# VHH binders against Manganese-dependent ADP-ribose/CDP-alcohol diphosphatase, part 9

Target 1, 321 residues: Manganese-dependent ADP-ribose/CDP-alcohol diphosphatase, of Oryza sativa subsp. japonica (Rice) (q8h5f8)
Amino acid sequence: MMAVTNGVIHASSREPLFSFGVIADVQYADIPDGRSFLGVPRYYRHSISVLQRAVSTWNKQHNIKFSINFGDIIDGYCPKDKSLWAVQKVLDEFEKFDGPTYHMFGNHCLYNLPRGKLVSLLKMPTDSDRAYYDFSPCPEYRFVVLDAYDFSALGWPRDHPVTAEAMKFLEEKNPNSDKNSPDGLVGVDRRFVMFNGGVGKEQLSWLNDVLQDASARRQNVILCSHLPMDPGSASFAALMWNYDEVMAIVRQYKCVKACFAGHDHKGGHSVDSHGVHHRTLEAALECPPGTSAFGHIEVYPDKLLLVGSDKMADTEMCFEP
Key: E = the ipSAE of ESMFold2; O = the ipSAE of OpenDDE; V2 = 0.75 times the mean of E and O plus 0.25 times the DockQ between their complexes.

## First folded at step 1 (VHH)

Design l4 (framework vhh_ozoralizumab_d1)
Fold by ESMFold2-Fast, scan of step 1:
Order: sequence, then structure tokens, then C-alpha cells
Structure l4 (fold): chain B 321 residues (1-321), chain A 127 residues (1-127)
Amino acid sequence: as target 1 above (321 residues)
Amino acid sequence: EVQLVESGGGLVQPGGSLRLSCAASGFTFSDYWMYWVRQAPGKGLEWVSEISSSGGYTKYPDSVKGRFTISRDNAKNTLYLQMNSLRPEDTAVYYCARGLEYSSDWYGTEYYGMDYRGQGTLVTVSS
């Protein structure tokens, strides 16, 4: 039971319904550590040590039923001829966790490997190259994993219709010769860069059907995406191209309580105008040796509690059931 | 309108000190990581220092570590670089930069998420 004292709500004798592990942007590669142009260090080899600590920590805790990997398993700088080996090395570490891991892919995964190969390697619970799905760990909760690159220039062959449509879209929105540059774009329009993507029409229709069903069953819904979907939770250039269309569907239902994402390595948290929590998870890639970024989320009927390690900030996310 | 305006550069003798300032306007300064970068004559941009939005995290390359100190005053929307024990190789135009999009690279092309950069302030270290 939740107790209220002097206007503060405290969890007391009530156990979570379950907990799940979270980690984002491992971006493993067997290459020397690098730096961005702005000098922010990238620890390509150490990132797998962060994952090893995460798995060890989750295995020592009771009631961690599953984990979610928020994409970018390997870095785009991983040599192409080593990419299958690198993905398998990371997946072997997840396999040491006592429960299942649910995966999505990000831009760095798609730089090196085709979409169909990633769906197969990551064992996404689909019967096609479709990289979006849902699952319910208990009757009260539905998890929805979105494919943020469904409409994108990434993961499709150069001459594929989706690639052509996405490149035309980027040409219309971004005047830069380098479509990965947001230079000169203002506000949320900075999101129209090639390393992002969006949700296609078929996936939007599927999402609406899932949320209608979840609403009818009185389930709480958690949306998972590699790309963030709220301007308050991430840098503008890290946002999903059509986050506004996804959120327009979400706003028709009261069942969605939180959206989790990776991609923006510094992390973030916001509550939108409709009370939906948006939490962007801090990246494993940018942890200096000896530090970590991973956590677990305790799930309650009326809140989520993210318990983070080192760089991943603890976050309490309260909502109406 | 986002603006970054650097000041404090000048001519200094080897072993001397300078304090650079950057006045920020047109955005919520306390929400952003900030950077000092420099460009020596005929060279590319080089990272000099970084500071988190809260000021709780700072980092330096070995070339300036122990000599330079980055700081910020969020109440005054101002970024600082204290430069001590200056060397001739520190001669460069120093730029204040706002960091935003750190996390994304294109395969085969580095993408560097630097939203805005000031006009720069020249630091010359010579006898």
C-alpha cells in the first residue's frame, strides 16, 4: 500500500508487480577508444564491461523477469567484416542473464547489418522482417516495441523504395548537402537528419489497434523505441521524425504511461502535457572504465521506479492507473 | 536568436595567464553542455575542454590538463576558461560552443553535434 504523509506518497509494504532490466547504446566495437569532434570520449571496448556488470547485477536481484536492450548493440565504426562476430559477442553477454532480453535496433546497428539479419540475430518475436512487436509480462501491463527505422534511409538497400522515399523526405526537410547535419535547422526541425527515422503508416495502424485492445483490457502500456518521442526528453536532433504522429495516436487512449528510448547518450526525462513520462536512457558507450550506465525498473500499478547505476539517474514516474 | 560572444583573448608571454569568457543568450544556458575548442593557424579544430550543464563534470585533453580550468555561472549565462602556464603551441582562435547532438555518427562520416559557435577570440603566446 502506498502511504501519504504530508502530501508525499511513499511505497511501504507493497512489492512491485515485477521488475525489468534496461540498458541502451552499448555500441561495442573492438577498436581503440575514440573521441567525438567535441572531444567527448567513446569507450568502444569498455561498453561490453558495462553490459557484463548489468547482467551480473540483474541476476543477483529477485523479481527481474526480463530485460530490454534499447538498441545500438554495436557501433557504426565496427569493421563490417567483424560485425556479425561483434553482435554475437554482445548477445552472448545478454544470454548470461537468467531471463529473456527484448531487443530493438538503432542507427548504428543498421549501418553495418541488413534489417532482416538483425531481426533474426536479435530474435525479435515476429514472423517476418517486421521489427515491431508487443508482449505482456502480466495481465496489468503491455509493452510495445516500435521500429523507429521503419521509414528511414537506413537498413534498406540503396535502391529500395523506402530508401528513395526517405531520401526525398530528407531533401525536402533538410537543405544541407550532408543530411546528417542539422546546421541551419531550427527547434524540433533539427530532427530531420539521416541517422533518425520514423514509423510507417502500417506500423501506426498496428499501434492504434494494440492501444485500443490494451485500453479495452484496462492495461497500462509502456512504449519502447530507440528514438525519443518528446522534445523535453532529448536533444531536438535525436527525436523520431514523426514522433508527433505516434503521440497523436497515444493521446486517444489513457493507457500509455511511459515511453523509454536510447539514442541521445546524455539521457533525459520529461512529462508531456498529457501526463505521459518520457525517459531517455544514458548510454553505456560513454562510461569511463570503472563506471556504468544501466538500471532496472520496478513496476507498480500506479508508478514506475527506475533504479540506475552510476550515470543512469534514478527516476520516479507516477501516473493514474 | 542564439548567440555566443567570446572575450578575453590577447597577446601574452610564455608562462603567462589569460581568462576567457563567453556570454550566452537566446537559450536556457543551464540546460546545455558547453565546450571550448580552438583552431591554430593553418590547423583544424581541436577540443580544449567540456563542462556538463550542472558544472559537475569537466574534461580536458592531456595537452592542457592541469593548466586550463573550465567553469560556468548559470545565473549569469557565462562560460569561462582560465588558462595558466601558457605555451607558444596554445596560440589559436578560441571558440565557445554549445553541445547538443553528441550521440550519432554516420558510418564512414563523423557527425559532430555542435549547434552554435561564437565568433572566436584570438590568443597569441609569444615573446
Scores: ipSAE 0.012, ipTM 0.182, lowest interface PAE 9.2, mean pLDDT 86

Design l5 (framework vhh_enristomig)
Fold by ESMFold2-Fast, scan of step 1:
Structure l5 (fold): chain B 321 residues (1-321), chain A 124 residues (1-124)
Amino acid sequence: as target 1 above (321 residues)
Amino acid sequence: EVQLLESGGGEVQPGGSLRLSCAASGFTFSIYAISWYRQAPGKQREWVSTITSGGSTNYAESVKGRFTISRDNAKNTLYLQMSSLRAEDTAVYYCAAGPYYSDYEWSPSEYDYWGQGTLVTVKP
């Protein structure tokens, strides 16, 4: 970034070009606290307090231009007849932030509400029921938001062709009667479970076009998805079904510097063999009362710096511009 | 506090029958899909049966035609009627609440509420 002082253009500032807020897996519901299968406590009501602290913190920071919500805005255990109310309650908290919020949905959102309704409620910047899009907060950076459930058994009507094709895919990849169980699956094949999804062929083609354009314009690209796309950044069972197809497109270009995701609540960070950073964000849902998991990312020409609160670990992500 | 409490286990001879119950408290039972899982010594936990809030049922192939899952929403209770019991049915049987939002989601890692289990021993 170039600065102007006394009408003269000077060399790059030590300050970030801009910053943006991040939060993942709020999974709000007006229900009693629960636990995961492994006994990790889940605080369905307190998760909105984490979001309230995030918004207050972002509003006090200099140069936070926008925020990104990494999906699972409400929990699947939210009563169906209260789901619209619960989504609106969470969205009302995001509206208190002084900038725009960019949304994606996760499996828990889709359990309770149809895809088209979520695209509308979350005000995704698309002219269709598509839940994938891109935006540039400055000329130097492009953000790409993927629909990780574009090809999935979730969020489509039971008789929809995508549902039928995805169920057939799961039958071929996962022999378990419980298609959400990775039991007996080895390594990355553990990802072939119903609570995950993938990117369809039309979205893959769109992604290639966006990255070709970003490369021609010399932009750095940040890729956002509810589902993680690197085995080093998350549990194998949490990975996007066709992360390898997405990354094969990414590897044709040098412009993608980082991929951010939610879904795996413990979080993670890896650098793949091509130098792309993969950061899975710690969930707001699993914060005991008085603790938080949210952050902001300071964006520089040659790095990203995630500054996290409590459970969300600070992460420095350096790259070649 | 959400609680699931299994009962009705015990010793039975091959070909015999047992009825398991799971009493639920601390949540709105009627809106949840509720499942039975079992775990034999030295083996991983396996899915047995699910009943949705609407009453639709699904079964593992190994128990289909022999076991019947049912629910009584007025009593907040889940049942598993087991018939034609075999030695391989010997296991601790667990009640799990969820996923109420989907007929297709039965992963142990996605269930937030589990019971303590009840032991079923099929002895010759």
Scores: ipSAE 0.000, ipTM 0.197, lowest interface PAE 11.8, mean pLDDT 86

Design l6 (framework vhh_8ghr_2)
Fold by ESMFold2-Fast, scan of step 1:
Structure l6 (fold): chain B 321 residues (1-321), chain A 127 residues (1-127)
Amino acid sequence: as target 1 above (321 residues)
Amino acid sequence: EVQLVESGGGLVQPGGSLRLSCAASGFTFSDSYYIGWVRRAPGKGEELVARISPSGDYTSYADSVKGRFTISADISKNTAYLQMNSLRVEDTAVYYCARESYYDFGSGEYYYAMDYWGQGTLVTVSS
């Protein structure tokens, strides 16, 4: 059978080029269950069972080439002296997957562990404490993983220049005494809270170089970040501080087809004004016992198909190749 | 040692009012801690009903209590309050005062993770 999507004719029974697994916001901690401020239940111990089901499901598929963890591997409420143990416990579950896992960190990871330790523990494919990188699973596709906390009050020592500059930035943008409160902020300005971050100037320049190269090679690019980068795909308070600067670079090229993120636990999906898909993944943390939030993405020349489990919604993301 | 002590619970008729108090020791509200009220009804899970920021300027409420409950804090007394109006039979629960760390705020929405809890105070709304 033939289908037409975004003006492109393709066979509906065609096999993907490859597939990859996705999971976000496991936020494991050995603490009693709690709730979000808006009353959504949080299952700190059960979240690792969601990951165990994800790994088992991915291992049963013949075409899952790798997986991506969208950050927040442990919760910030994990006791600091147990944080290394908790991270290792979660990583041991990812190691049971039959392929590599590509990691990024989120705010909860950085609350308990310094940046350099996380880059090392998560085996990020970098030769430094840089937490941004790219990889190509096939000639047709490029994956770019951003460090959404490159410019942030998190993960850097208190006396670090980046911490000082980020705190000054927050003081200018957010008048609240509690910089984690968006109270009184309007629209997208609600994003100027301490648990978010942004992409620094060096990373922006690196991104431009990567996209220029990908464009020259006629690759499709998938951009991955812990923080969402489109107001239509997430709560305003969950957005990356300078998502507009990142997207200004993206808009110079036609190669970026989709942006995936975690952080906003209810998930979301939008298509921006330039046709880029933005998909925020539902959190593993907020799954009641016996339910899940994870998936796999089937990659085609002209579309991505997210096949989700329970709370993670199926999403078809069609584009011009 | 960090301690939270609740008071003000008791028996009340439907439509009545109660005010709960939470006295804190071992830390101050100016130390960037949110204070929340969490309730547990017999045989049910925990529900965060109200929360107040360290400055007292930010408050929020569960949908089940919006417009009926008001949280406040007296920074000079290091005490938080929950004013409960128009009480319903379904408000019957043990109410806990709990402390939330500034750094445990995030992941796209406000949330609480509370490690220091009071002993709880019983509120019974009978018809």
Scores: ipSAE 0.005, ipTM 0.205, lowest interface PAE 10.4, mean pLDDT 86

Design l7 (framework vhh_7nfr_2)
Fold by ESMFold2-Fast, scan of step 1:
Structure l7 (fold): chain B 321 residues (1-321), chain A 125 residues (1-125)
Amino acid sequence: as target 1 above (321 residues)
Amino acid sequence: QVQLQESGGGLVQPGGSLRLSCAASGFTFSDYEMSWVRQAPGEGREWVSSISTSGGYTYYADSVKGRFTIARDNVKNTLYLLMDSLKSDDTAVYYCATGSRYFGDWLSPQEYDYWGQGTQVTVSS
């Protein structure tokens, strides 16, 4: 319903400020279908069809300003000599979307390509080789994209100091010879596996500065990371190594309303003890032919509404403005 | 260095049973997760089952759940696959594999670092 007062037309229904598209763990590869370690089917070729449906759907939606790809653009099973071609094939599909796409990388991206090449190829909006950044699509909102592999064994050359420190960290935390196994680890300690990573000291300091600025500007903040940062939103083994350090910074400010992630393919949702929503997005990789996992998020002053397709569950995330 | 040697394959009738063994040497067997992977003629590799380092956790493909049992003997450095109620579609070369770079449903399995030579299982009348 509409009404007119003093010649001004007033809408009786609330509309979102804007919307943005989301997709996670496309993990494309031109290889036969496979299975996870626990037997869940994986559809490496069909995952690009999920992305094609996502782009088509976003282009038909009203007020989709941008999209965010939550990492793992190609699968680690992609042949290394085909990896640049595979990434470009997926990026060509994102280019068909009528707006910009903001990218992050995950472990599967890093298995096949070095970080500097990925930052360049994914056109991350940074003046350096750093893979973390922020942007504001409107004055009321700030988006922060974290590099969850800033401190990791995967994203750096074999002889790099960060690789050496990350390997020492894993040797201290995980007694298994296969550091990708959480076998024998208890609770949240199961996260100390090689396919995860963490946020380095410089990035933690940068995050604090960004949140202080966002708080001063009275912006709502949405954090984006490939790795989940709350035990209630994902399997323990999928958590960022130092999610507790990231969240300790977040808890100093009231501006952060939600954290979105990929990586744990079954998805999840929790509200932590400080009222921050954590939403792990269901993977495009594990959709049987004809099904999908992608969505769009409607952004309001006091809530986010995720509208999902098929495997991606609708989620309402209300907060104090 | 690392060696994996499968045995126990053969020809069986539908509904029959087989016990596969994999003898491991050249590494500390008890430190590695172990898996069985099969490949039918003209098809890709299919993961069948995995077992944790301790043997406390076992995982199975949906197609074999309730019919196959994976086990390990860390004293004998041997991995086993007990196959009951065999079907014609179980016909494949069965490989022992280790050196996994993944764990759990949230990640794609990486190619295993070490493979045995395989043992042929044929289910037919």
Scores: ipSAE 0.012, ipTM 0.313, lowest interface PAE 9.0, mean pLDDT 87

Design l8 (framework vhh_etentamig_d1)
Fold by ESMFold2-Fast, scan of step 1:
Structure l8 (fold): chain B 321 residues (1-321), chain A 126 residues (1-126)
Amino acid sequence: as target 1 above (321 residues)
Amino acid sequence: EVQLLESGGGLVQPGGSLRLSCAASGFTFDSYAMSWVRQAPGKGPEWVSGISWSGESTYYADSVKGRFTISRDNSKNTLYLQMNSLRAEDTAVYYCAKDIGYSSGYLEWGPYFDYRGQGTLVTVSS
């Protein structure tokens, strides 16, 4: 508990209010190792070992109250007829954690399984097939989990109206015949690719109501999304389609202190012009055998401290409460 | 209709060189990343190399890095793989693949278990 600097003993200041575990992009599949488009190795089988180490580490820590899985529980290249088995295999590992896990969708989850099945399997705390929700682990904090595929080309059945509207949106924004290619798009417009998505009107209205309530109650808000929402925290091509609309709502309130995401496997961190921290978590999928990417976040009244393993960088995120 | 036609394979001695070509048609070639994937006898597909839509960025499997060079000519809708210092372990059918990938998507890792074209056989032996 005490540090020594220049021979002077400095007591550790505060205990965190609580801590929570984080992991992103496990993307498990029982298939041989592969590579990303950019040539980064992908270890589909080893990713579950990263999760096993995460759970073991969280269980040994004092005061880990819950964990959050930032989406992409299985890889899209998991064989379709093995997808339920693969999801259950990964969920069985999360069940070994001594607390609840809060889940969200990633694009790879939605490639293999329908939305309603995933909401049920991931035990999202919702009263419908809605994949967005909020919770308060203590009076001082509100967590908001967004459905980043609420408006998307891949998050709904092929003949669904949202799919048709999203495909029309992509056709307007991305002139490539391959809508998964951001090539030739400039700056943040590179985000207009099929493997991303956005937040629909109903969810935007819901978010505004949640933040208004949190603000009135003087809560600090942590916003969680599979897709990143700040150009400084991720590759442009990894950004949520309408991150600007989400952040326009956020900027009306002082209560949102940090936004966490997965999806961009190399991770990132930025502080936007309004002082909101954006932290994209390094992927479990891209850890060589014997290495890891997971962490826990210590929550304080005026800061968050991410303590990462191996590839996941420690990050201190200070703010005015 | 998307078509990929590989050519340039053959029998070559260890230490030799071959240049593979892939003629692409039926899509806007200069808008897509492309990859080479190989399948050795009795083994699964192995990604070999990838190139961005513009040719600006190239990527290689560790097994071929320093020996193989991927390139493209967008004016000819053609992808190339220059193979130098060939080894017996390079013996495989080589497939040209339309790589839909970027670092965050389902199709970003290229054509593992989903490659196109008829392939071209490369045999490295005495």
Scores: ipSAE 0.013, ipTM 0.333, lowest interface PAE 7.4, mean pLDDT 86

## First folded at step 2 (VHH)

Design l1e (from l1, 14 letters changed; framework vhh_etentamig_d1; at its last look DockQ between E and O 0.08; V2 from the best seeds 0.00; counts 0 for: pae O 7.9 > 2, unsure alone 60.4 < 65, placed apart)
Fold by OpenDDE, look of step 2:
Structure l1e (fold): chain B 321 residues (1-321), chain A 127 residues (1-127)
Amino acid sequence: as target 1 above (321 residues)
Amino acid sequence: EVQLLESGGGLVQPGGSLRLSCAASGFTFSSYAMSWVRQAPGKGPEWVSGISGSGGSTYYADSVKGRFTISRDNSKNTLYLQMNSLRAEDTAVYYCAKAGEYYDSSGWYPLSEYDYRGQGTLVTVSS
């Protein structure tokens, strides 16, 4: 088991503006426990218990305004004939939370179900079939949820133009016959694997518009993605394909304070050169019985405080002035 | 910004010892497995050793087993490689690299040990 990092949280005498729950990579499946190649345990059945504990804890706290699921509610190993059942089972647990849950999907979700179905099942608050959206729980803050597989070889029909473009991209960036293999790729280029994706042009434009508006309204922005967008916060092979393009837009604005992600299963935290915090959340899937990986974030005008459970590290994220 | 800075390389005689260090910054160091990889002149990169985030698990290439020891100090964000009984064939640029896991529909896999982010440090073993 790899070590969980411990963040330092400084107690604030101030009340938070609000708090919200966070959980990532439940990856439930009704299959026996497994292991990674390196022997890291995966608890496919138990992961739903982590979610149950999260919801119970959040409900008990009474001050959690909403929650965010950072994708991969079911595992790719879920039998396909049970995918809908498994998704519903996990969603039923989320529904027990005394507030709204904002969802995004990950690659494991897309292994199981088509994009459109997931958008519907997850009840994404969009006016279309798109899987990216924004919301404001209060006037001071805006949350932006990205579709990290907007540009991807996953989740789109095989004959879809995006699929073709993504495959072409992968052919150019990843010379391996197995496009899921990062072998031979160096550094951040290891991100160019099929199980990742990126933000498409339209979504990039949308993001810019959202951030411009947020800036004009003097809102702080929290960016949410299944895929991490900073090399300091995750393994290179876990990074979004075009994290650099996304961050290039982000860097034009001072309003973005933090980016949260899942996918990598490791807990990670970094601060980029512009002072934006990047926090990759620990996976619920990797929690043995009796342990959990979820948290809540206290939101202040000048900082975020992540309070984690057993395997999720506490993290204080102070904003740069 | 993520930074990996290797040090400790140099010229050593066969049978000698060196200790390499890698200073890490810009990320939560203890959350990630780390590896040493090396590249000899005219050869491709070679994975040398890996260590889990906690330091509880260590891995070695067959070529260095029994001679090299990987370790880390998470309080100092530093990775180490103790190299003993050095041989001419150990001559290479040594790189510190982040390691981790990736997954797809076919399984769980370790990342390639070739996450080169440092400049490397040259180790020359020569009489």
Scores: ipSAE 0.017, ipTM 0.264, lowest interface PAE 7.9, mean pLDDT 91
Fold by ESMFold2, look of step 2:
Structure l1e (fold): chain B 321 residues (1-321), chain A 127 residues (1-127)
Amino acid sequence: as target 1 above (321 residues)
Amino acid sequence: EVQLLESGGGLVQPGGSLRLSCAASGFTFSSYAMSWVRQAPGKGPEWVSGISGSGGSTYYADSVKGRFTISRDNSKNTLYLQMNSLRAEDTAVYYCAKAGEYYDSSGWYPLSEYDYRGQGTLVTVSS
């Protein structure tokens, strides 16, 4: 019989193990305001003000250990002769945060600059142009950042083998001449559009190895991806192409507690059939002047508490540690 | 070279109708979403309406919803805007615009991407 601990963990009566900041889809560009294809207003210049407020807020809180940017710091319609300048302008704001920021690829960044340039500029902790990695901010937690465009028609040279295979995949899955259109696709098949992507075989194998190690170390794992991986937390057209393969690996272990994403600008939250939380973060780009979409997550042994601003909803994510 | 040629503008009374056309060439028309953008005197450009490459999805600014209808004929490489119940506030130069190569989950047609618009056609709504 093992010794029984006499403690009861009360989230409301204990300090978090750590906290981290979150922001998604800044999509800055020095262009006039516009609308999405669905008619949703977009505030390209104002979005950097949302980031500025996020950084200022995180610094004033004095307990935010790091931040995570969920991709798409500049918009794809940024003029190409301004791509580097726009990225640097946004990065200058992130660098005002008094801790490290962890970045990931989104499709809009990949429209602007090559993968290798982005890895370097964003200081991603990888030594290749594949942008997946992991880190542990404390012994109890492992963060895993996926490269959701590892298998994609975006981000690789046009003559690259990955590009060729992704285009063949899209030709088979999407009947539209406009491969960015999900028209006529049903259910989750709407995800088969050119602006999405997936996790390649080498990354899947790496993910399994990381989760195996994290499980052996009794760590809780937080997955981070630009693309959402559960249909309950995002529109179908926003889903990662092979979310089912990623989640099949995840569900072989008990260690993954939550998956965070961007990309679907309206946000969402679900708990999947196996108890994993999926939280898609609301976009900074779609904030009218004077409003915000950013937050911080308080991390506890048995829950995550997202404390959002304005358009980013508060979310409590309880789990078994 | 992408070319977009708008036509069908003119002077019309309030409450009247016009149909705008946009002849497209220099690209595979059905592979791209299209939009209408208008610019009133002394104002910046305003997105009016958008349509998917197949024509299966259409979207409208609140100011024109219910009065304007966007459509396309992919066999003729032509985009249309049927404008009904016209008001003085609809007075503007109307441009058709081709979607660029850059999308996200919501898609959009940036007002600043005017390299893919034509010369425009003037609509004047006046009694």
Scores: ipSAE 0.263, ipTM 0.608, lowest interface PAE 4.1, mean pLDDT 88
ESMFold2 (binder alone), look of step 2: mean pLDDT 78; pTM 0.801

